# Ledger of designs, part 31: VH-VL binders against q55578

Target 1, 249 residues: q55578
Amino acid sequence: MAERIQKLLSQWGIASRRHAEEMILAGRVSVNGKVANLGDKADPQQDFLSVDGKQIKADNRPRDIYLLVNKPRDVLSTCDDPRGRKTVLDLLPQDLQRGKGLHPVGRLDRNSTGALLLTNDGELTLRLTHPRYHLPKTYDVWLEGNPSDEDLEKWRSGMMLDGKKTLPATLEVISENKDQIHLLVTLTEGRNRQIRRLAEELGLTVLKLHRRTIGPLQLHTRGKVLGSGQFRFLSPAEIRLLKKQVNLR
Below, E stands for the ipSAE of ESMFold2; O stands for the ipSAE of OpenDDE; V2 stands for 0.75 times the mean of E and O plus 0.25 times the DockQ between their complexes.

## First folded at step 11 (VH-VL; framework fv_pimurutamab)

Design y06 (at its last look DockQ between E and O 0.58; V2 from the best seeds 0.70)
Fold by ESMFold2, look of step 11:
Structure y06 (fold): chain C 249 residues (1-249), chain A 121 residues (1-121), chain B 107 residues (1-107)
Amino acid sequence: as target 1 above (249 residues)
Amino acid sequence: EVQLVESGGGLVQPGGSLRLSCAASGFTFSSYSVHWVRQAPGKGLEWLGVIWASGTTDYGNEFTSRFTISRDNAKNSLYLQMNSLRAEDTAVYYCARGFPGYRYVHAFDIWGQGTMVTVSS
Amino acid sequence: EIVLTQSPATLSLSPGERATLSCRASQSVYKYIHWYQQKPGQAPRLLIKDASNRATGIPARFSGSGSGTDFTLTISSLEPEDFAVYYCQQRSNYPYTFGGGTKVEIK
């Protein structure tokens, strides 16, 4: 199907949509041997589209990749670490570690474990990490301490963090004993170290923090467990649900 | 009136499957954790699992791996999919609501009347 | 998994008598025990939360006590409607477990 040329150049990883428009205006793009104009459309299946004399072939579009990783402790949620420490990319087979454009969507602290999305879909990443879209994330939080109902209500309703009140959260007590409590916490924002900092503000010590879910993505489904340090591809249904939540597709 | 109503019980052959439903009314279903609990005839109560307000699940003993809990908040409904049924699964199955608040979500303040599942040749 | 042992299995009493029901945990659950009442052919009803906190609408004749491993449900003066089976449940450790029940029946 015919699409605007700047969109095609972005989809093939040649340039951002804005940069592609600049390239078109500069006369660097041609369709069927004719220099293209801004607003022109092409179909790589039917047309000979080229940039700087090189053909854009229909079959050369890089496939989108979407992975869910169960990040272990002491693994960095970054693409590269100047100090050479282990990153989430080191958990992947070598053919996925380089050349595919994979990057984490959001972050987990080094001391945290659990669900982390990796993808080369930059537009999805931008939207999923934007606070406007409020993608829910659910955490298991093990705390040392004995928080009151008033403490939990402060956490649920919102607390000041860096001069801005946190969004409401969902809390549920999974279990507790005299000196420890296990909370299930659902947040719709991803502020820096939010769970750890709010717990500290309430005088509680975080013993362990594990992200159980990211929106529709779960580490453990019926009969299928994604173990520590393992990864899996997202299903088409999971990809659709993520995109729908942020108004893509 | 706050209410839970189970349905879908009946007679099933060993190895068969059955799906139970629990219809909720009179409260904001999506805000609560909801549990399944069963009771074999003449026996005590056994907690099977929960689906939390967030939509994630936790299950009881390893033998409930044959069971799947789900919810549909738009329909105010909770479900239990049961596969590979055995004679030992013969029981009344209850859905139960966790108590409102932060700490008592595993105190069941509203129960359905139960639905009977019989697994027999 | 925490095992709750209820005793006695059956308690035969007359209306007006005091009933004392025991629940013992296989390890400490601090105060995190709930109590339920179940009449024949009916669903359970929540009586007590966290050892001693009566649920809404539960008469004062029902009281609970205990901590650690030993818990007691007391019915100070039995009414005819109190003849039922009583279960304890712990919430201190996952998975949540119930005791085997104590049947309170008419002598």
Scores: ipSAE 0.707, ipTM 0.869, lowest interface PAE 1.5, mean pLDDT 88
Fold by OpenDDE, look of step 11:
Structure y06 (fold): chain C 249 residues (1-249), chain A 121 residues (1-121), chain B 107 residues (1-107)
Amino acid sequence: as target 1 above (249 residues)
Amino acid sequence: EVQLVESGGGLVQPGGSLRLSCAASGFTFSSYSVHWVRQAPGKGLEWLGVIWASGTTDYGNEFTSRFTISRDNAKNSLYLQMNSLRAEDTAVYYCARGFPGYRYVHAFDIWGQGTMVTVSS
Amino acid sequence: EIVLTQSPATLSLSPGERATLSCRASQSVYKYIHWYQQKPGQAPRLLIKDASNRATGIPARFSGSGSGTDFTLTISSLEPEDFAVYYCQQRSNYPYTFGGGTKVEIK
């Protein structure tokens, strides 16, 4: 099946999709001896792709890798940052940072911490990020002050954001003191900075945001603690559960 | 009637393992947080940990490495896996339900009768 | 963690008397203290939520007060069934902690 060249290059660990596009625009990529253009497709089984005059073989595709990372603060959920800021890939060993095509599935903002999935499985990535599949995600949320029951109920039932009401959320108050409240929030949608934006709408300030789960994946499980900045491979069982959630085999 | 019933207690050697169970009935188990609390003989209450309605867990700091809480919503069951048991772990172990609603999950309104665990050589 | 100190350790009273139990926190917990009753051979029972709110089914003779670090459970007139151990518990900071308990016994 023919796929976009930038996708193929990304899957083959040659470059991120964005960088691949830049390479294509620079005339560095060719298909069957012809310089490729942005938007072109190629069939890895039938076509010969070359980068900088070197042929890339489909058989050199990296094996599928699935990692769970505990993203620390001030680390970006991207493959590349033009400003040279630290990314989640920098948390990995050198052999995994490049050439494997690993990328984050979804995003956590710079100031948020916690569970983030890295994989080179593009199909899984597409499915997991598709709005059709609402994988629940659970967050520790520390807010300044003590919201009223009414405000918490508004959050639970759904609030208007960008002209569209949010889906109902699960909220549990873990702890509370005079100055702050600790909530456990589970979302089934992933709108941009949703928790922070909702808090703002309620006149609340998010002090700390930590994602502890992504669907069946838990940052801390079975007595195992994944510390800040650390990563682990997913178990086969976890991979199966993830794929099942998005109707993949 | 809302009820919690613990089981699985008994005598175990130091360094051994034991799994406790808590059977829930009379309420929608999956919608509630459930906690483990223990009480050594003649002593006070000690909070061990919780599994939230979301399925995530939290523990007291001293228990994170040895104890694991899990649940099976289909079976209306709560579990406590205890490893590397010590003499000081001897206690009655209670399961308790978090108070209904989202704000008072830290108050325990329903308790089981408890199950006794004795760690001794 | 927050340490809760209960006093007195033992309170000896007669039926009909007023009982006053204290719970002191090592740091401010605002109003976020719960009280439990435990009778011999039984599991604890929730009495008061957040310093002053009686749980469902709890008699009016039980009341709670306090804020910050000092809290009080009051039994206005002791009934025979009220002789038990009482525990306070804080939810201000994770992890949750209990006081050492106060035993209310018959004089």
Scores: ipSAE 0.772, ipTM 0.904, lowest interface PAE 0.7, mean pLDDT 93
ESMFold2 (binder alone), look of step 11: mean pLDDT 90; pTM 0.923

## First folded at step 12 (VH-VL; framework fv_pimurutamab)

Design z01 (at its last look DockQ between E and O 0.77; V2 from the best seeds 0.79)
Fold by ESMFold2, look of step 12:
Structure z01 (fold): chain C 249 residues (1-249), chain A 121 residues (1-121), chain B 107 residues (1-107)
Amino acid sequence: as target 1 above (249 residues)
Amino acid sequence: EVQLVESGGGLVQPGGSLRLSCAASGFTFSSYSVHWVRQAPGKGLEWLGVIWASGTTDYGNEFDSRFTISRDNAKNSLYLQMNSLRAEDTAVYYCARGFPGYRYIHAFDIWGQGTMVTVSS
Amino acid sequence: EIVLTQSPATLSLSPGERATLSCRASQSVSKYIHWYQQKPGQAPRLLIKDASNRATGIPARFSGSGSGTDFTLTISSLEPEDFAVYYCQQRSNFPYTFGGGTKVEIK
């Protein structure tokens, strides 16, 4: 079926969706001999789609790829950065950085670390990031301060953020001492800087934030640890569990 | 009523593997962190690791490469897979439940009876 | 990793006497120490949480105190069932660690 051209260019590994939109606006994309406009659709099985005069053929679509990355600090969770800062794609071998259509599923702040899914499966990405599918994510949170039991209960049951109460969270206290506490926090939503902002509201300072898991995806796999800046392919079982979580076959 | 029962201990040769089980009953197993603790003959207690209610794990030093903790909430069961066993792994192995709630989950209020693992030629 | 040093290793006393057991941490653990009792052939039993808070069902003769690096378990008047090994455990720093134990035995 016909799909938005920027989505097709992303699926075929030509450009990110945003960069593909720039290419369309620059007149570099045509459909059946006519220069395409932003918002136009095409079907590679039935239409002659080209970029810079080169045809996009239906059978040249890259195979589906699913990677788990342990994102280090100061690496951006985007495909490209206008300022030229290091991105998550720069962590990959050259042959995976381009032409495969890989993009991050969701985001981690630049100064956060941990689990980040990369894939070229756009439908899975859309489902996994949709608020309707409450995919749990577990974080290690190191905080300066010593919250009371009442403070932690407020966080667990939900707090007002941007006029809307947060969903209940799971908290587990790993350790604590005089001036610091280490929490495991499991969220089923992903509001803007949620952990950092809720900690601030409770008078706590986030010292370090690390995403340990994304649903069934673990950085730690029986005797193997995925180190900072490293990546791995997902297993077929992991892919099936993710798809089941969001009602894909 | 509230109970943890270990099984699967026995004699194994150095370099071998063994899988221990811990069956839980009388409480909502999925809501608790559960831990493994061992005690060599005539020695003190040593914390091995935990599987949190969230399903993720943490281990004591030197255990994360050879031991794997897992749980099956549908079967109310905790497991310890032990590989590359050495003579110094000879011990009674206990499973233990973390204190209810979220803050004091490293205080162990329920223990199993223990299962003996002997690593010997 | 935090090392907990318990002293004495063995405490020989008679029923009715006061027992004082020490646990010292290699660095500050604030108040975050637990105490356990282990009788021969049995699993450990939780006695005290966070230095001073008795667990459910623990007799009042057991009390705990201390903060920082130095902690004490006191049994005000020993009963026959109190002759056992006692362990401290810290929860302040990961990984959690136990002390080496103090055996309280009949003189």
Scores: ipSAE 0.752, ipTM 0.887, lowest interface PAE 1.3, mean pLDDT 89
Fold by OpenDDE, look of step 12:
Structure z01 (fold): chain C 249 residues (1-249), chain A 121 residues (1-121), chain B 107 residues (1-107)
Amino acid sequence: as target 1 above (249 residues)
Amino acid sequence: EVQLVESGGGLVQPGGSLRLSCAASGFTFSSYSVHWVRQAPGKGLEWLGVIWASGTTDYGNEFDSRFTISRDNAKNSLYLQMNSLRAEDTAVYYCARGFPGYRYIHAFDIWGQGTMVTVSS
Amino acid sequence: EIVLTQSPATLSLSPGERATLSCRASQSVSKYIHWYQQKPGQAPRLLIKDASNRATGIPARFSGSGSGTDFTLTISSLEPEDFAVYYCQQRSNFPYTFGGGTKVEIK
């Protein structure tokens, strides 16, 4: 069946969907000898796709790859940065950096650390990032000072952000001292810099933010410690669990 | 009645494995953090680890990768998988509930009766 | 990790006497110390939360005080059922840690 060209290019390891769109806009992609336009579809079984004059085929499609990365601080959750800053792809071996179509699923801001999923499975990426599917994510949050129970309850129950109330969150206090509090926060939505913004609304300062989990994926499990900047392949079981959560087979 | 009940303890040889269980009743198990604490004969209390309501785990510094904490909320059960057991692991093992509320969740208000684990050749 | 040192290791007293138990932390833990009572053959019982707050059902003769590094559990007048081992525990820093315990025994 016919699919959007940027999806096909992503699936075939040519580029991320975003980059593929840019390539299409640049006139670099053609279908059956005609320059493709944004929004065009192609059937990989019937149509010939070319990039920069070279025909690309589905048979050369890279295997589906699923990686869990422990993103360090000051690394960007993007495939490419115009400013030349270090990205999560730079954490991978060269053979995985190029030609595989790997991209981050969702984002962690530059100053945040922890679990980030990389994959070349565009369909999974689309599902996991779609608002319809609320994949729970758990964070270690270090805040300066000692927030009141009232403020914590506000956070738990939901707060107004950009004119829309946030979904209820799970909050657990791991530790507390005179200088800071360590919270375990679980969110079922992924609004831009949500934790940091909510903290700011409450007059609190986030000192550190570290994501532990993405749905069924845990950054650290017994016997499987993933240090800062390190990555691992997901197990078949993990992949199945992720797909199941978003109604994929 | 709020209650925790440990089981699975017994005699095991060095290098062996054992899985402890903690059955919870009388409260919404899934909403609470639950902890493992052990006590060697004639010794003090040692905090081993926790599984949070979120399902993530944290362990004490001296608790190596031989032990794993897990939970089954559907069964209201907490587990401690112990592998490669050593003589020094001989102890009574307690499960404990974190006190409800933001400020006291790491005060342990409910304890099981404990289950004895003896590691000996 | 934070080390909690309890003293004395053993306290020998008679019923009706005042018991004073000390818990010292290797670094400041603010007020975030809990106290537990453990009788022979039984699981620990929560007594005091965050240095000075009695848990539910705990008699008024039990009181806690202190902040920073030095904490005290006081039993104003010992009852026969109070002879047990007492432990302090901190929640200021992860991982949580217990003191070595103080045994209150009958003189």
Scores: ipSAE 0.837, ipTM 0.925, lowest interface PAE 0.6, mean pLDDT 93
ESMFold2 (binder alone), look of step 12: mean pLDDT 90; pTM 0.922

Design z02 (at its last look DockQ between E and O 0.78; V2 from the best seeds 0.77)
Fold by OpenDDE, look of step 12:
Structure z02 (fold): chain C 249 residues (1-249), chain A 121 residues (1-121), chain B 107 residues (1-107)
Amino acid sequence: as target 1 above (249 residues)
Amino acid sequence: EVQLVESGGGLVQPGGSLRLSCAASGFTFSSYSVHWVRQAPGKGLEWLGVIWATGTTDYGNEFTSRFTISRDNAKNSLYLQMNSLRAEDTAVYYCARGFPGYRYIHAFDIWGQGTMVTVSS
Amino acid sequence: EIVLTQSPATLSLSPGERATLSCRASQSVSKYIHWYQQKPGQAPRLLIKDASNRATGIPARFSGSGSGTDFTLTISSLEPEDFAVYYCQQRSNFPYTFGGGTKVEIK
């Protein structure tokens, strides 16, 4: 069946969807000898796709790859940065950095650390990032000072952000002292910089933010400990669990 | 009645493995963090680790490689998998519930009776 | 990790006497110390939360005080059932740690 060209290019390891769109806009992609336009679809079984004049085929499609990365601080959750800053792809071997179509699923901000999923499975990426599917994510959150119980309850029950109330969150206190509190926060939505913004609304400062889990994925499991900047392949079981959660087979 | 009951203790040889269980009743198990604490004969209490309500775990530094905490909320059960056991692991092992509330979840308000683990050749 | 030192190791007293138990932390833990009682052959029992708050069902003769690094558990008048080992525990820093315990024994 016919699919959007940027999806096909992403699946075939040519580029991320975003980059593929840029390539299309640049006139670099053609279908059956005609320059493709944004929004065009192609059937990989019937149509010939070319990039920069070179024909690309589905048979050369890279295998589906699923990676869990422990993103360090000051690394960007993007495939490419115009400013030349270090990205999560730079954490991978060269053979995985190029030609595989790997991209981050969702984002962690530059100053946040922890679990980040990389994959070349565009369909999974679309599902996991779609608002319809609420994949729970758990974070270590270090806040400066000692928030009141009232403020914590506000956070738990939901707060107004950009004119819309946040979903209820799970908050557990790990430790507390005179200088800071360590919380375990679980969110079922992924609004931009949600934890940091909510903290700001409450007059609190986030000192550190570290994501432990993405749905069924845990950064640290027995036999699978990921240090900062390290990555691993997901197990078949993990992949199945992820797909199941978003109604994929 | 709120209750925790440990089981699975016994005699094991050095290098062996053992899996302890803790059965919870009388409260919504899935809403609580639960901890493992051990006590060597004639010695004090030692915190081993926790599994949070969210299902993530934290351990004492010395136990991260050999011990694994898990839970089954459907069975209201907490587990401690112990591998590569040593003589110094001989102790009574307790499961304990974190006190409910924002500020007191690390006070252990409910304890099991404990189960004895003896590691000896 | 934070080290909690309890003193004395053993306290010998008679029923009706006042017991004063000390718990010292290697660094400030603010008020985040809990106290437990353990009788022979039994699991620990929570007594005091966050330095000074009695747990549910705990008699008024038990009281806690202190902040920073120095904490005290006081039993105003010892009852026969109070002879046991007492432990302090901190939640200020991860990992959680216990003190070595103070044994209150009958003189």
Scores: ipSAE 0.827, ipTM 0.923, lowest interface PAE 0.6, mean pLDDT 92
Fold by ESMFold2, look of step 12:
Parts: C-alpha cells; structure tokens; sequence
Structure z02 (fold): chain C 249 residues (1-249), chain A 121 residues (1-121), chain B 107 residues (1-107)
C-alpha cells in the first residue's frame, strides 16, 4: 500500500497535496528517520512516516466524510486561498475545517450559489470531476433578456467556447416575461464559467446563478431546505448512488 | 396510444397519508416534465407541483411541506405522496404531461382521467 | 403568485352564437396564457398556448387574443360539444396558476 507521500498527507488530513509538496520540499517530512524528497513513497503500515517530528499512524486516518453545502455568494470554492478570503471550509464547524482532509468536488464561481460537494474521498473526487463520467448538474439561471427559440436551441445543441464546442445541455423554461427568463439548465461538463459565457454570447445577462443539484444530490429534499451557507452529511444511499454513477468495475 | 392513468385515490381520515400513482405509456416518459393538478368538487383547477425531466421538483407555495412528487422512469410512473391530509384536500387529482420541448413544458397536452381523494372522518 | 380572474362565471348561449370569455391577470403576464376546455366528468383539454396559438387538432372556431393583463377566448360559432367549462392558466410567473373558470351552458 505504498503511496506518494503528498497523497498520504492529504489522506490523513495534514495538508492539501499542493501544501504537502511544500512541506516535503521544506524538509518537514521524514520516512524511516530520513528527510523525504518530493516523489518518495511510503506505506504507513510498514514505514515510520513523520511530519514535524510527529508520527502519522495508519490507524489515525480520518473516516470518509461527504458533505453537501449550499454555497452563498462571495465564498470561494477552494480548500486554501493564499489571500485569506472566505472559503467553503469556513462555513463548517471548526472540527471539520482542518485535519479531516475535506476539499470541494469541482467548483462554483464566487458569484454563483448552490450545491457543492465536500469530501476527503480523493478517488470519488477524481471520478466525479473527470470529463468521461459526465455527471449531470442542474442550475437555476435567471437572465435579463428574452431569447428566441433559435437562441435556446443553439445553447442546447452546443456552442463554441474557447475554440471547442460545448456538450449538449438540457434546458427547461420555468417562467418568462417581457424582459426576464428563468431557466433550468443541466450540464454534463464543467467548463470555466460556461453558463455565464454562453449567456453573454447570446446577448443575455445573468442576474442570478444557483446550482440546484449535483447528480442525485439535491439541496431541498422531502420538505427540508438546506439554507444558504448551511451544510449536511450525505446519506448512505446518496453515497452509493454517486459511486455507482462513476463505477468502472 | 399516449396515456396517463392515475390510481391510489380513496377515503382517508384527516391527518392521514395517501400515495397516488400515475402510470405513463406511449411516450418516452423520462423526457417529459410531469405535473400534479387537483380539482375540488365543483371548483376550479389548482396546480400542485412538477417533477422536471431531470428529476428535480418544484411545488406551489402551499404544498411544499406536505406533498412530495417523485418519479420512477424505469416503471414509467409518477407519484404523489400526500401527508397530513385535511378536509380541504378533498379533490380529484390529475397527473398531466408538459408539452414536448422546453418552452411550453407548463402547457398540459395530456391529462389522466383523475383519481378521487376524499378526506373525511 | 398571479391571480387570474375569469368572467363571466357563467355564459348562457345557444348553439351557433359567438362566445367571448375573459381572463384578467393581477399583473402583466405578457402573452403567456394557456386555455383549457373541460367537459363534465372529463379531464381538461389544451386549446390555446401563449394567448393565440391553437393546440394540435383544435378547430379554427377557437381563437385567443390579448396581452399584458387582459385575455380573451373566442368561440366564433358554438357547437353542441363546446358547452363546457373553460380555464385560463399563466406561465409567466412561478408558481403556475389557473383562473376560476367560465362555464358555457345552453340557454
């Protein structure tokens, strides 16, 4: 079970992989009494791995944690911001903010709100964000403007973005009036600011963007509302559904 | 033949629960939004809520906490779970299909024949 | 939510006459009104989408007009099968709402 040391430090909730690499380069990590080098591997069951003189024991690995957060505006979708801005981890109780290895799965723009998965399950994260799995995500999009059926069909079928055509999307018109429209938009990809940029290409202005669902995960279930800035644990059934959607066994 | 058929109506006491079913046939059920609409005896139509093609739901303001809409696309079925029923919930309950496409999904082009729910002690 | 007020509540007419049914919205709904027909003991049937667009298979004697807050369904010459209740429905604002209905009955 030998793994790269930066991966082990992330799995044990010590640091992000990037921060763990910095710790290794700074000489803070040792394996079997020798200062580790970037790229070294260790097995906590067989090797003596330490950080700042403290042993990382195999039996102290944090349990897998899966949280759904309703991200408010102006909160960053990152586990670490060098400029100290508010992140999604700051929304959690202090015992979950550090030492558990939690990180966001994918991201939402600073000015977007809604569903964001936090977990320390790195394999699930890689699969859920990998383009091959096409995990659907549904957004409420409030727009200024009144797009034609031709405009909406271009959006549904795919439009050029950074030289590459977007994947087909699902649209549903929730409501509209003279100068505003409310769409449900389902995407199977997560390109940079995709909804906002496609709306701008069509001459529309995004008034509000809210991610309602991530695959089987919903903010509002069975009459319970997950409010802005709140979080919840995923149920065992939700975890199983997510894993099934990315299972390549 | 495109059809929607409701079932599961009946007599229930105030405070009780009831689960209605709507069986779809003759179209690709998973591609459509499907709605619940009710009509009290001698009264007009009242929209209850929708489950969108993508599986997410929206409800009329009064119904958010007591009613739950779900679908099972493998069984071509729509469900309405009704809890904490009151006398005012006595009505014929219809399931209705939104018009094809994405812009007229709230124009109901196919309706079931309805199932009667009576809430009385 | 948007309240739709239909008038008259009852319209008593003879076959061959023109029926004019009104639907007024509590605020502008632009053109986003649908019309339905409901015969006794039956489910509603979609007649008109977005104020004026007849649904598939609806006879030309049915027409809709209006915008903003005031909408009209017209039946140019009543047939025996047209004696029913008619409902308007708005899609401009969530949640969707129906009017109270206009019953068209034989005089």
Amino acid sequence: as target 1 above (249 residues)
Amino acid sequence: EVQLVESGGGLVQPGGSLRLSCAASGFTFSSYSVHWVRQAPGKGLEWLGVIWATGTTDYGNEFTSRFTISRDNAKNSLYLQMNSLRAEDTAVYYCARGFPGYRYIHAFDIWGQGTMVTVSS
Amino acid sequence: EIVLTQSPATLSLSPGERATLSCRASQSVSKYIHWYQQKPGQAPRLLIKDASNRATGIPARFSGSGSGTDFTLTISSLEPEDFAVYYCQQRSNFPYTFGGGTKVEIK
Scores: ipSAE 0.711, ipTM 0.875, lowest interface PAE 1.6, mean pLDDT 89
ESMFold2 (binder alone), look of step 12: mean pLDDT 90; pTM 0.927

